# Designs tried in a protein design chat: VHH binders against Bile salt hydrolase/transferase (cbh). Part 6

Target 1, 323 residues: Bile salt hydrolase/transferase (cbh), of Lactiplantibacillus plantarum (q06115)
Amino acid sequence: CTAITYQSYNNYFGRNFDYEISYNEMVTITPRKYPLVFRKVENLDHHYAIIGITADVESYPLYYDAMNEKGLCIAGLNFAGYADYKKYDADKVNITPFELIPWLLGQFSSVREVKKNIQKLNLVNINFSEQLPLSPLHWLVADKQESIVIESVKEGLKIYDNPVGVLTNNPNFDYQLFNLNNYRALSNSTPQNSFSEKVDLDSYSRGMGGLGLPGDLSSMSRFVRAAFTKLNSLSMQTESGSVSQFFHILGSVEQQKGLCEVTDGKYEYTIYSSCCDMDKGVYYYRTYDNSQINSVSLNHEHLDTTELISYPLRSEAQYYAVN

## First folded at step 24 (VHH)

Design y4 (from x1 with K59R)
Fold by OpenDDE, last read:
Structure y4 (fold): chain B 323 residues (1-323), chain A 119 residues (1-119)
Amino acid sequence: as target 1 above (323 residues)
Amino acid sequence: QVQLVESGGGVVQPGRSLRLSCAASGFTFDDWSMGWYRQAPGKQRELVAYISSSGSYRRYADSVKGRFTISRDNSKNTMYLQMNSLKPEDTAVYYCAREGEETDSFDYWGQGTQVTVSS
């Protein structure tokens, strides 16, 4: 998985969801009066409205990524082998990993506010059910101004400032960020010959500044590629232009079927890509097969209600026959 | 300019209730977490209650837990503190505050309202 922020016409947040199995994901709106139930903390009977992708497995909104009506966004990404959830601690705020998204988005409007209130956060190792164990995750949290990464590891809860607005999977975010230093020589410009003064080397292509940009589907490579693409991206100062560019950025790190084998005969692929407009409250998405950009807007629904509003993903390819 | 104006203070007997209000102006109210502080005579100012921007997340000092309730109406740019079962030790000037950048740090304050609990 890859999650990014992007600033252009508006402020955008989104992610590729890469997995080998689809759970019939849907866009779900959690209205302000939907009762959010938590295992160890008080329920939320009144909260910010939330929009995002959920698994269609339970009545509880199990979000993969989401945005609230204030523009605060969060995405959970696989963090296998590194995530360490803890035992219950009476002196801390115990939130299960599957609760983190609705807990944060329901209550807080900004990353600043999140930072202030997660100091005693304990990601407690409580499964949703026997049938639904916890996934090892870490999270990108972002608003219009900044982003952070939340990791629960063996050493404890880690909260990182994210200066690049990118998150992938393992290893730790701090290591991923450091790894970018290895690619500091990359450029969107034509490089000069700096190999040696003893040899004249020719600039034979316009794209030579990107030589060395990793193209594989590993987490570290996707991190670098997404960061480079994002930070050098140009888009028209329009909603359409920005959203289009956003999906192109994510497209640079999407996973194609057949390239990443998880087990025999099972391959990880980009099931969907999302883009949230933090300013407008619009959730955009496309799927692996449907390249048409779909949108669901918070503002087009009644948000002072108690019932979830869900839209199945339009996953079928959409063709326009010109003739 | 950011303004916070408290009201609702007064003199009450132990066991009685008061409801404080804080009217906010000069900023987008629902983008900010808020809180109530109090300062008793000869004591340091202390946080009484905290409330997130949505009003959903709340924290209380141990001394007021179960007795005080913080709330807010974002449509009215107003924060409230319902104080029940008041005790003499609750006597203080109560301040409305906007939370700043640091945890449990506040950047703007009201003028305060006096609450006196005495038999």
Scores: ipSAE 0.820, ipTM 0.913, lowest interface PAE 0.5, mean pLDDT 95
Fold by ESMFold2, last read:
Structure y4 (fold): chain B 323 residues (1-323), chain A 119 residues (1-119)
Amino acid sequence: as target 1 above (323 residues)
Amino acid sequence: QVQLVESGGGVVQPGRSLRLSCAASGFTFDDWSMGWYRQAPGKQRELVAYISSSGSYRRYADSVKGRFTISRDNSKNTMYLQMNSLKPEDTAVYYCAREGEETDSFDYWGQGTQVTVSS
C-alpha cells in the first residue's frame, strides 16, 4: 500500500490499496448523527461526517481510508510483523485499531488537534469479531497543512511528523526517512559528469538523473519512488489537472497482477486508488479493472441524518464508444 | 483580531451553580479547540476544561470532574462552562482560551470573569 499528500490547486490525499483479494469495497458516508460505538471510550452520537472506502460490513463503518468534512484524512496501511497492539491500560485512551479512523475523524478538524489528543493513545488488541480480527496497520494522518504517522510497535506508540507526505508499509517510518538519504544524488535533470575527471562520460538520454530509483514493488522501494515522483511533480492549477497528476503519482507505484506473489500463485495488486480533495470534500477513485475516475461528493448528501450511505465501487471495465 | 469575551461570573454561595459564556470573534471558531482556565489569587493559571472543535471530545481537571460541563455552540461562536456544586476552592478568575497553532499551547485569552464562592 502507498498513501500520499499533494498540494496543488487544492490539497489532496489518497492511496493505492494493494492486496490479493477484493472484499466488495464501497464508498461509505457516515453522516453526523450515525451512532459511533466504541468498546472502551465514550460513544459519539453527534460528530463530523466522514467519507471513505469501507469493507462491505453493514453494522459498522470499517474504513480503509477516509476524510471528514473538515478535510482531515487518514489511511491505514499494512504493517505486518511490525504492528504490536497492547492490552487495555486504564491510564490511557484505549482505542481498538478498527475504531481509530472514526474516532479521529469524528472529533477533530486538523493534525494539530489530533497531535494534542493522541499523546495518551493506546491501540488496544480487541478484534471487531471472531470473523474479522484486527489487521496489522500503521496510519498516515493528514490535513491541508501537514501529516503525521502513527505506529504501534513492540516498544510502544510512535508518532512521527512526516515531512515528505508519503507512507508505505514496512519498515518503521524513521527508517524509511533515513533511507531517502541514499538517493540524495538523484534528480529530474541531466546530471553532470561527477564520476571522475579522468574519463569524459556523456549523457545518452533524458531521465538519467533518475538512474538508481528502485524499480521493484517492495514497500521501501515504493516509498522512495513515490517520494521522488510526488516531490518533483508539476500540474496545472485546476481541479482536473491536479487530480490527474495525483493519479499519475500513485500510478508510479501501482502493483500489476503477476509481479508480487503472496502465496502459491496468488498475487498482490492495486485494487483501487483514491484521491480526496480536502477543500471540496470530494472522494475520487479508480479500480484495477475500471480506469475511469469516479467521484462521490460529501456535499451532495444531507448529512444531518442517522444512516450510513454506501456506493459500490465501479469495478467492471467500461468503454466510452467514440463512434 | 482574535477576540474572546467571557461573561456570567459572579458571587454565589457554596453548592450553587453558575454558567459562564465565551463569545468568540476574529477567527473561524469551529476549526479550533477551546478551553477554560482559572487563576486563584496567588496561584498559577490552570486548565479547567478542554473541548475539541467538534464539541464531542471533552477533558476536565480532576478537581472539577463530575461538577463542571464544557460545551460549545459553533453556530453562535460561543463556548460555555456549566459549573455545578460550586465550592470555595473554585473561587478564581476564569479565562476563555483558544488552542494555539503549536501542539500543546493556548495563545489567545479573554480578559477573564470573576467567580467567587462564599457565604
Scores: ipSAE 0.515, ipTM 0.818, lowest interface PAE 2.8, mean pLDDT 92
Fold by OpenDDE, fold request of step 25:
Structure y4 (fold): chain B 323 residues (1-323), chain A 119 residues (1-119)
Amino acid sequence: as target 1 above (323 residues)
Amino acid sequence: QVQLVESGGGVVQPGRSLRLSCAASGFTFDDWSMGWYRQAPGKQRELVAYISSSGSYRRYADSVKGRFTISRDNSKNTMYLQMNSLKPEDTAVYYCAREGEETDSFDYWGQGTQVTVSS
């Protein structure tokens, strides 16, 4: 998985969801009066409205990524072998990993507010059910101004400022951020010959400044590639142009079927790509087979209700026959 | 200009109730966490209650848990403190505060309102 922030016409947040199994994901709106039940903390009977992708496995909104009506966004990304959830601690705020998204988005409007209220956060090791165990995750949280990464590891809860607005999977964010230093020589311009003064080497093609940009599907490579692409990205100052560019950025790190085997005959691939407009409250998405950009607007629904609103993903290919 | 104005203070007997209000202006109210502080004579200012921007997340000092309720109406740019079962030890000047950019900091304060609990 790859999550990014992007600032252009508006402020955007989104992610590739890479996995080997689809759970018939849906765009789900959690209205303000939907009763959010938590295991160890108080329920939320009134909260910010939330929009995002949920698994279609339970009535409870199990979000992969989401945005609230204030523009605060969060995405959970696989963090296998690194995530370490803890036992209950009476002196801390105990939130299960599957509760984190609705808990944060229901209550807080900004990363600033999140930072202030997660100092005593304890990601407690409580499964949703016997049939649905916890996924090992870490999270990108972002608003219009900044982003942070939340990791629960063996050493404890880690909260990182994210200066690049990118998150992938393993290893830990701090290490991946450091790894960017190895690529400081990359450029979107034509580099000069610095190999040796003893040989004249030619700039024989365009794009030579990107030589060395990793192209494999490993988490570390996707991190570098997404960061480079994002930070050098240009787009028109329109909603359409910005959203288009956002998906191109994510496209640079998409996972194609057949390239990443997880188990015998099972391959990880980009099931969907998302883009949240933090200013407009619109959730955009594409699926692996449907390249058409779909949108669901939070503000087009009645939000002072108690019932979830869900839309199945449009996953079928859309063709426009010119003739 | 950020302004916070408290009201609702007064003199009450033990066991009675008061409701404090804080009117906010000069900023986007629903983008900020708010809180109530109090300062008794000869004592340090202490946090009484905290409320997130949505109003759904709340924290209380142990001494007021179960008796005080913090709330807010974002449509009215107003925060409230319902104070029930008041005790003499609740006597203090109560301050409305906006939580600042830094963690565990408040950047703006009201003038305060006096609450006196006495028989």
Scores: ipSAE 0.827, ipTM 0.915, lowest interface PAE 0.5, mean pLDDT 95
Fold by OpenDDE, fold request of step 25:
Structure y4 (fold): chain B 323 residues (1-323), chain A 119 residues (1-119)
Amino acid sequence: as target 1 above (323 residues)
Amino acid sequence: QVQLVESGGGVVQPGRSLRLSCAASGFTFDDWSMGWYRQAPGKQRELVAYISSSGSYRRYADSVKGRFTISRDNSKNTMYLQMNSLKPEDTAVYYCAREGEETDSFDYWGQGTQVTVSS
């Protein structure tokens, strides 16, 4: 999985969801008066409205990624072998990993506010159900101004400032951020010959500034590629242009069926790509087979209600026959 | 300019109730966490209650839990503190505050309103 922020006409947040199995994901809106139930902390009967992708498994909004009506966004990304959830601690705020998104988005409007209130956060190791165990995750949290990464690891809860607005999977964010130093020579311009003064080497092609940019689907490579791509991508002057650009940026790190075998003919692939407009409250998405950009807007629904609103993903290819 | 104006303070007998209000102006109210502080004579200023921008997340000092309720109406740019079962120990100047950019910081304060609980 890869999550990014992007500043253009508006402020955007989104992610590729890469996995080998689809759970018939939906766009789900949690309205302001939906009772959010938590295992160890007080329920929320009144909260910010939330929109995002949920698994079609339970009536509870199990979000993969989401945005609230204030533009605060969160995405959970696989963090296998690194995530370490803890036992209950009476002196801390105990939130299960599947609760983190609605708990944060329901209450807070900004990363600033999140930072102030997660100091005593304890990601407690409580499964949703026997049939649905916890996934090892870490999270990208972003608003219009900044982003942070939340990791629960063996050493404890880690909260990182994210200066690049990118998160993938393993290893830990701090290490991946440091790894970017290895690629500081990359450029969106034609590089000068710095190999040696003793030999004249030609720039024989456009795009040579990107030589060395990793192209594989490993988490570290995707991190570098996504960071380089998004940070060098132009801002667009329209909403449509910006959303298009955003999906192209994510496209640079999407996973094709067949390239990443996980087991016995099962392959990890990009099931969907999302783009949240933090300013407008619109959730955009594409699926693997449907390249048409779909949109769901918070503002087109009544948000002072008690019932979840869900839309199945449009996953079938859409063709426009010109003739 | 950011302004916070408290009201509703006064003198009451023990066991009575007061409701404080804080009128906010000069900023987008619902983008900020807010809080109530109090300072009693000879004591340090202490946080009484905290409320997130949505109003959904609230924290209280142990000394006021179960008696005080913090709330806000974002449509009115107003924060409230309902104080029930008041005790003499609650006597203090109460301040409305906006939580700042940094953790555990408040960047703007009201002038304060006096609450006196005495028999």
Scores: ipSAE 0.815, ipTM 0.910, lowest interface PAE 0.6, mean pLDDT 95

Design y4 (from x1 with K59R)
Fold by ESMFold2, fold request of step 25:
Structure y4 (fold): chain B 323 residues (1-323), chain A 119 residues (1-119)
Amino acid sequence: as target 1 above (323 residues)
Amino acid sequence: QVQLVESGGGVVQPGRSLRLSCAASGFTFDDWSMGWYRQAPGKQRELVAYISSSGSYRRYADSVKGRFTISRDNSKNTMYLQMNSLKPEDTAVYYCAREGEETDSFDYWGQGTQVTVSS
């Protein structure tokens, strides 16, 4: 999986969701008065409205990624073998991983607020149900100004500032950030001959500043490629131009069926890509088989209500007939 | 210009209640966490209560837990402190504050309102 932030006409956040099969995902709005129930902390009977993609479970909004009405965003990405959830700790704020997204987005308006209020966070190992055990995750949390990474590892909870606005999977975020130094020499322009003064080397193509940019689907390579693509991106200063560019950034690290085997005969691929406009409260997405960009807007719903609102993802191929 | 104006202080007998209000202006109130501090004579200011931008996450000093309740009404740009079962030790100037950019910092303060608990 890959999550990014992008500042252009407005402020954007989104992700590629890479997994081996689709489970009939939904865009779900949790309105302000939907009772959010938590296992070990006080319930929320009134909270910020939330929009994002959920598992197809009617009893609770199990968000993969989401945005609230204040423009605070969060995405959970696989962190297999690295995530370490803990036992209940009475001296801490005990949140099970499936509750983290609604707990943060229901209460806080910014990364500033999140950072101040997660100092005593404990991610407890409590499954949603016997049939729906916890996934090993880490999280990117972002607003219009900044982003952070939340990782629960053997050593405890780690909170990192994220100056790049990118997260993928393994390994730990601080290693991913350090690894970017290996690519310090890359650029979006034709490089000068810096090989040696003893040989007059010529350019032969545009794009030579990117020689060495990794192209494989490993999480470390996707981090580097997404960061390079995002940080060098240009777009028209319009909503449509910005959203278009956002999906091109995610497209640079899209996973195709057949290229990343996860177990015998099963392959990881990009099931959906998402883009939130943090300023307008609009959730854009596309799916593997339907590249049309679809949108769901928070302000098209009456948010002072009590019932979840869900829209199935549009996943069947759609062709625009020219004649 | 950020302005915070406290009201509701006064002199009360032990065991009684007061409700403090903080009227806020000059900023987008519902984007910010808020707090109440107090300062007794000769002592440093101490955080009494904290409330998140949504109003749903609240923290209290140990000395006031169970007796004080912080709340806010974002439609009125106001924050409140309900102080029940007041003790002489609660005597102080109470300040409304907006949380600042640094962790544990408050950048803007009201003028303060005096609360005196005495027989």
Scores: ipSAE 0.470, ipTM 0.801, lowest interface PAE 3.0, mean pLDDT 92
Fold by ESMFold2, last read:
Formats: C-alpha cells, structure tokens, sequence
Structure y4 (fold): chain B 323 residues (1-323), chain A 119 residues (1-119)
C-alpha cells in the first residue's frame, strides 16, 4: 500500500490499496447524524460527515481510507509484523483500530486538532468480530497543511510528523524517512560529470538524474519512488490536471498481477487507487480493471441524515469506442 | 486579530449555577478547539474544560466532571461553560482560550471573568 499527499491546484490525499483479495469495496458516506458507536468511549450522535472506501456498510462503516467534510484525511496501510495493539488501559483513550478513522474524522478538523487529542490514545486489541479480526495497520493522517504517521508498536504508540507526505508499509516510518538520505544525489536534471577527473563521462539519455531510483515493489522501494515522484511533480493548475498528476504519482508505485506472490498462484496487486480533493470534498477513484476515473462528491448528498450512503466500486472494464 | 470576550461571571451562593459565555472574533471559529481555564490566587492556571472544533469531543478536569458542561454554537461564534452545583473551591478568574499552533498549547486568551462562590 502507498498513501500520499499532494499540493497543486487544491490539496489532495489518496492511496493505492494493494492486496491479494478484493472484498465488496464501496464508496461510503457517513452522514452527520449517523450514530457512530464505540466500544470504550462515548458514542457520537452528531459529527462531521465522512466519505471513503469500506468493505461492509451493514453493521459499521469499516473505512480503509476516508476524508471528512473539513478536509481531514486518513488511510490505514498494512503493517504486518510491526503493529502491536494493547490491552485496555483505564487511564487512556481506548479506541479499537477499526474505530480510529470515524473517531478522528467525526470530531476533528485538522492534524493540529488530532495531535492535541491523541497523546493518551491506546489502540486496544478488540476485534470487530471473530469473523473480522483486527488488521495490523499504521495510519497516515493529513490535512491541507501537514501530515502525521500513527504507529502502535511493541514499544508503544509512536506519532511522527511526516515532512514528505508519503507512507507505505514496513518498516517503521522513521527508518523509511532516514533511508531517503541514500537517494540525496538523485535529481530531475541532467547530472554533470562528477565521477572522476580521469575520465570524461557523457550523458547518453534524458532522465539520468534518476539513475538508482528503485523500481521493485518492496515497501521501502515504493516509499522512495513515491516520494521522489511526488516531490518533483508538476501539474497544470486545474482540478483535472491535478487529479491526473495525482494518479500518475500513484501509478509510479502500482503493483501488477503476477509480480508479487503471496501464496501459490495468488498475487498482491493494486485493487484501487484513490484521490481526495480536500478543498472540494470529492473522492476520485479507479480500479484495477476499470481505469476510468470515477468520482463521488459529499456536496451531492443531503448530509444532515441518519443512514449510510453507499456506491459499489465500478470494477467492470469499460471501453470508449472511437468508431 | 483574534479577540475573545468572556461574560457571565459574578458572585453566587454554593450549590447554585452560573453560565459563562465567550464571544469570539477575528478567526474562523469552527476550525479551532477552545477551552476554559481558571486561576485561583496563588495557584497555577488550570484547564477546566476543552471542546473540539465540531463540539462533539469534550474533556473536563476531574474536579468539575459531572457539574460543568462545555458547549459551543458555531453559528454564533460563541463558547459556553454551564457551571452547576458550584462550590467555594470553584472561586477563580475564568479565561476563555483558543488552541495554539503547537500541541498542548493555547495561544489566545480573554481578559477573564471573576467567579466567586460564597455564602
């Protein structure tokens, strides 16, 4: 999985969701008066409206990633072997991992507010059900100005400022950030010969400033490639140009079927990609088999209501016939 | 320019109620968390109650839980503190505050309003 922020015409947030199985995903809007029930903290009978991708809407909006009406965004990314959820602690704010997205997005408008209210957060190890156990996750939380990373590990809860606006999977975020230093010499420009005075090396291609940029699908490599691509990206200052560039950034680290085996005959691949416009409240997405960009807008719904609103993902291939 | 103006303070008997108001201007009120602080003579200023930008997340000092209720009306740019079952130890100057840019800080304060609980 890869999540990014991108500042262009507006402010954008989104992710690739990489997994071996798709699972009835849909775009779900949680309107302001939907009763959000929590296992260990006060329920919310009124809250900010939320839009994002979920697997199941019947019992609870189990968001993979989402945005609220104030432009605060969150994505949960796999963190297998590193995530460590804790037992209940009466002196802390006990939130299950499957509640974190609605708990934060229902109540807060910015990363600033989130940071003030998670110092005593405890990600408690209570499964949604026996059939739906907790996923090992870490989170990117972003608004129009900044982003942070939330990781619950063996040593406790870790909150990092994220100056690059990228998150992938393993290992822990501070190692990923440190690893970027290995790529300090890369650039979007034609490099001068700095190899040795004893040989006059020539440029033979555009793009040589990027020699050494990793192209494999490991989470460390995807972090580096996404960061380089995002931080050097340009786009026309329009909504369409910005959204187009956003999906190109995510495309640089997409996973194709057949390239990352998880078991015999099963492969991890990018099931969907998403792009939220934090300013306009629009959720854009595309799926593996349908590359057309689809959108769902918060402003097209009546948000002072009580029932979840869901749109199945458009996953069937669609072709535009030009003849 | 941020301005916070408290009102509603006064002298009341123990067991009675008082409602403080804070009128806010000079910023986008519904984007910011707010709080009430109090300071008795010789004591440090302490957080009494906190409310998130949405109004849905609220925290209270242990000494006032169950007696005080913080609320806000974002359409009127106003925050409130309903103070029930007042005790002599609630005597203090009460300050309206807006959250600061840094974690665990409040950067803007009103001038304060005196609350005195006595027979």
Amino acid sequence: as target 1 above (323 residues)
Amino acid sequence: QVQLVESGGGVVQPGRSLRLSCAASGFTFDDWSMGWYRQAPGKQRELVAYISSSGSYRRYADSVKGRFTISRDNSKNTMYLQMNSLKPEDTAVYYCAREGEETDSFDYWGQGTQVTVSS
Scores: ipSAE 0.527, ipTM 0.816, lowest interface PAE 2.6, mean pLDDT 92
Fold by ESMFold2, fold request of step 25:
Structure y4 (fold): chain B 323 residues (1-323), chain A 119 residues (1-119)
Amino acid sequence: as target 1 above (323 residues)
Amino acid sequence: QVQLVESGGGVVQPGRSLRLSCAASGFTFDDWSMGWYRQAPGKQRELVAYISSSGSYRRYADSVKGRFTISRDNSKNTMYLQMNSLKPEDTAVYYCAREGEETDSFDYWGQGTQVTVSS
């Protein structure tokens, strides 16, 4: 998985969701009066409205990624073998991982508020059900101005400032940041000959500043490629141009069927890509088989209500007939 | 210009209640978390209660848990502190404060309102 922030016409946040099978995902709006129930902390009977992609579970909004009506965004990305959830601790705020997104987005408007209120956070090892055990995750949390990474590891909860606005999977985020140093010589322009003054080396192609940029689908390589692509991307002058560019940035690290085997004959691929406009409250997405950009807007719904509102993802291929 | 104006202080007997109000202006109130602080003579200002921008998340100093309740009405740009079962050690000047731009700080303060709890 890959998640990014992008400042353009407006402020954007989104992700590629890479996995081997779809579970009939839906775009779900949790309206302000939907009763959010938590296992170890006080329930919320009134909260910010939330929009994002959920599993097809009717009883609780199990978000993979989401945005609230204040423009605070969060995405959960696989962190297999690295995530370490803890036992209940009476001296801490005990939140099970499947509750983290609604707990944060229901209550806070900014990354600054989140940081002030998670210093005693404890991610507890309580499954949603026997059929739906916890996924090993870490999270990117972003607003219009900044982002952070939340990781629960063996040593405890780690909160990192994220100056790059990118998250992928393993390893720990601080290693991902350090690894970027290996690529400091790369650029979007034609490099000077820095090999040696003893030989006159010449350029033979545009794009040579990017020689050495990794092209494989490992999470470390996707982090580097997404960071390079995002940080060198132009800002656009319109909403439509910005959303288009956002999906091109994510496209640089999308996964195709057949390229990343998870077991014999099964492959990880990009099931959907998402783009939230933090300013307008619009959730854009596309799916593997339907490249058309679809949108769901918070302000097109009546948010002072009590029932989840869900839209199945449009996954069937669409072709516009020219003739 | 950011302004925070407290009201509702006074002199009260132990075991009684007071309700403090903080009227806010000059900023988008519902984007910011808020707090109540107090300062007794000769002591440092201490955080009494904190409330998130939504009003849903609240934190309290141990000395006031179960007795004080913070709330806000974002439609009126007003924060409240309901103080029940008051004790002489609650005697202080109470300040409302807005979340600072720096992490874990508050940067705008009211002038304060005196609360005196005495027999």
Scores: ipSAE 0.466, ipTM 0.792, lowest interface PAE 3.1, mean pLDDT 92
Fold by ESMFold2, last read:
Structure y4 (fold): chain B 323 residues (1-323), chain A 119 residues (1-119)
Amino acid sequence: as target 1 above (323 residues)
Amino acid sequence: QVQLVESGGGVVQPGRSLRLSCAASGFTFDDWSMGWYRQAPGKQRELVAYISSSGSYRRYADSVKGRFTISRDNSKNTMYLQMNSLKPEDTAVYYCAREGEETDSFDYWGQGTQVTVSS
């Protein structure tokens, strides 16, 4: 999985969701008066409205990624083998991982507020049910100004400032950020010969400044490629141009069926890609088999209500006939 | 410009109640966490209560837990502190404050309202 932030015409946040199987995902709006129930902390009977992609579970919004009406965004990305959730700790704020997204997005408007209020966070090891155990995750949390990474590891809870606005999977975020130093010589320009003064080396192609960008699907490689692509991106200063570029950034690290075996005969691929406009409250997405960009607007619904609103993802191929 | 104006202070007997209000203007009130601080004579300012932008997450100093309740009405740009079971130790100037950019910081303060608990 890959999540990014992008500032262009507006402020954008989104992700690729990479997994073996699709589970009938939906775009779900949690309106302001939907009763959010939590296992170890006070319930929320009134909260910010939330929009994002959820699993198909009838009575709780199990968000993969989401945005609230204030433009605060969060995505959960796979962190298998590295995530370490803890036992209940009476001296801390105990949130089970499946509750983190609604707990943060229901109450806070910015990364600033999140940082002030998660200092005593404990990600407690309580499954949703025996049939739905916890996924090993870490999170990117972003607003219009900044982003952070939240990781619960063996050593405890780690909260990192994210100056790049990118997150993928393993390993820990500080290693991924350090690894970018290995690529400091790359650029979007034609490089000069810095190999040796003793040999006259020539440029033979445009794009040689990017020679050495990793092209494989490992999470560290996707981090580097997404960061390079995002940080050098240009777009028209319009909503459509910005959203188009956002999906091109995510496209640079899209996973295709057949290229990453996860178990015998099963392959990881990009099931959906998403782009939130943090300023307009619009959730854009596309799916693996349907490249059309679809949108769901938070402001097109009555938000002072009590029931979840869900829209199934458009996943079947569509072709626009020009004649 | 940012303004925070406290009201509701006064002199009251131990065991009684007071309700403080903070009227806010000059910023988008519902984007910001808020707090009540107090300063007793000869002491440093201390955080009494904190409330998130939504109003749903609240924290209290140990000395006031169970007795004080912070709340806000974002439609009126107003924060409140309900102070029950007041003790002489609660005597202080009470300040309304808006959170700052850094963790545990507040950038804007009211002029304060005096609360005196004595018999």
Scores: ipSAE 0.500, ipTM 0.807, lowest interface PAE 2.8, mean pLDDT 92

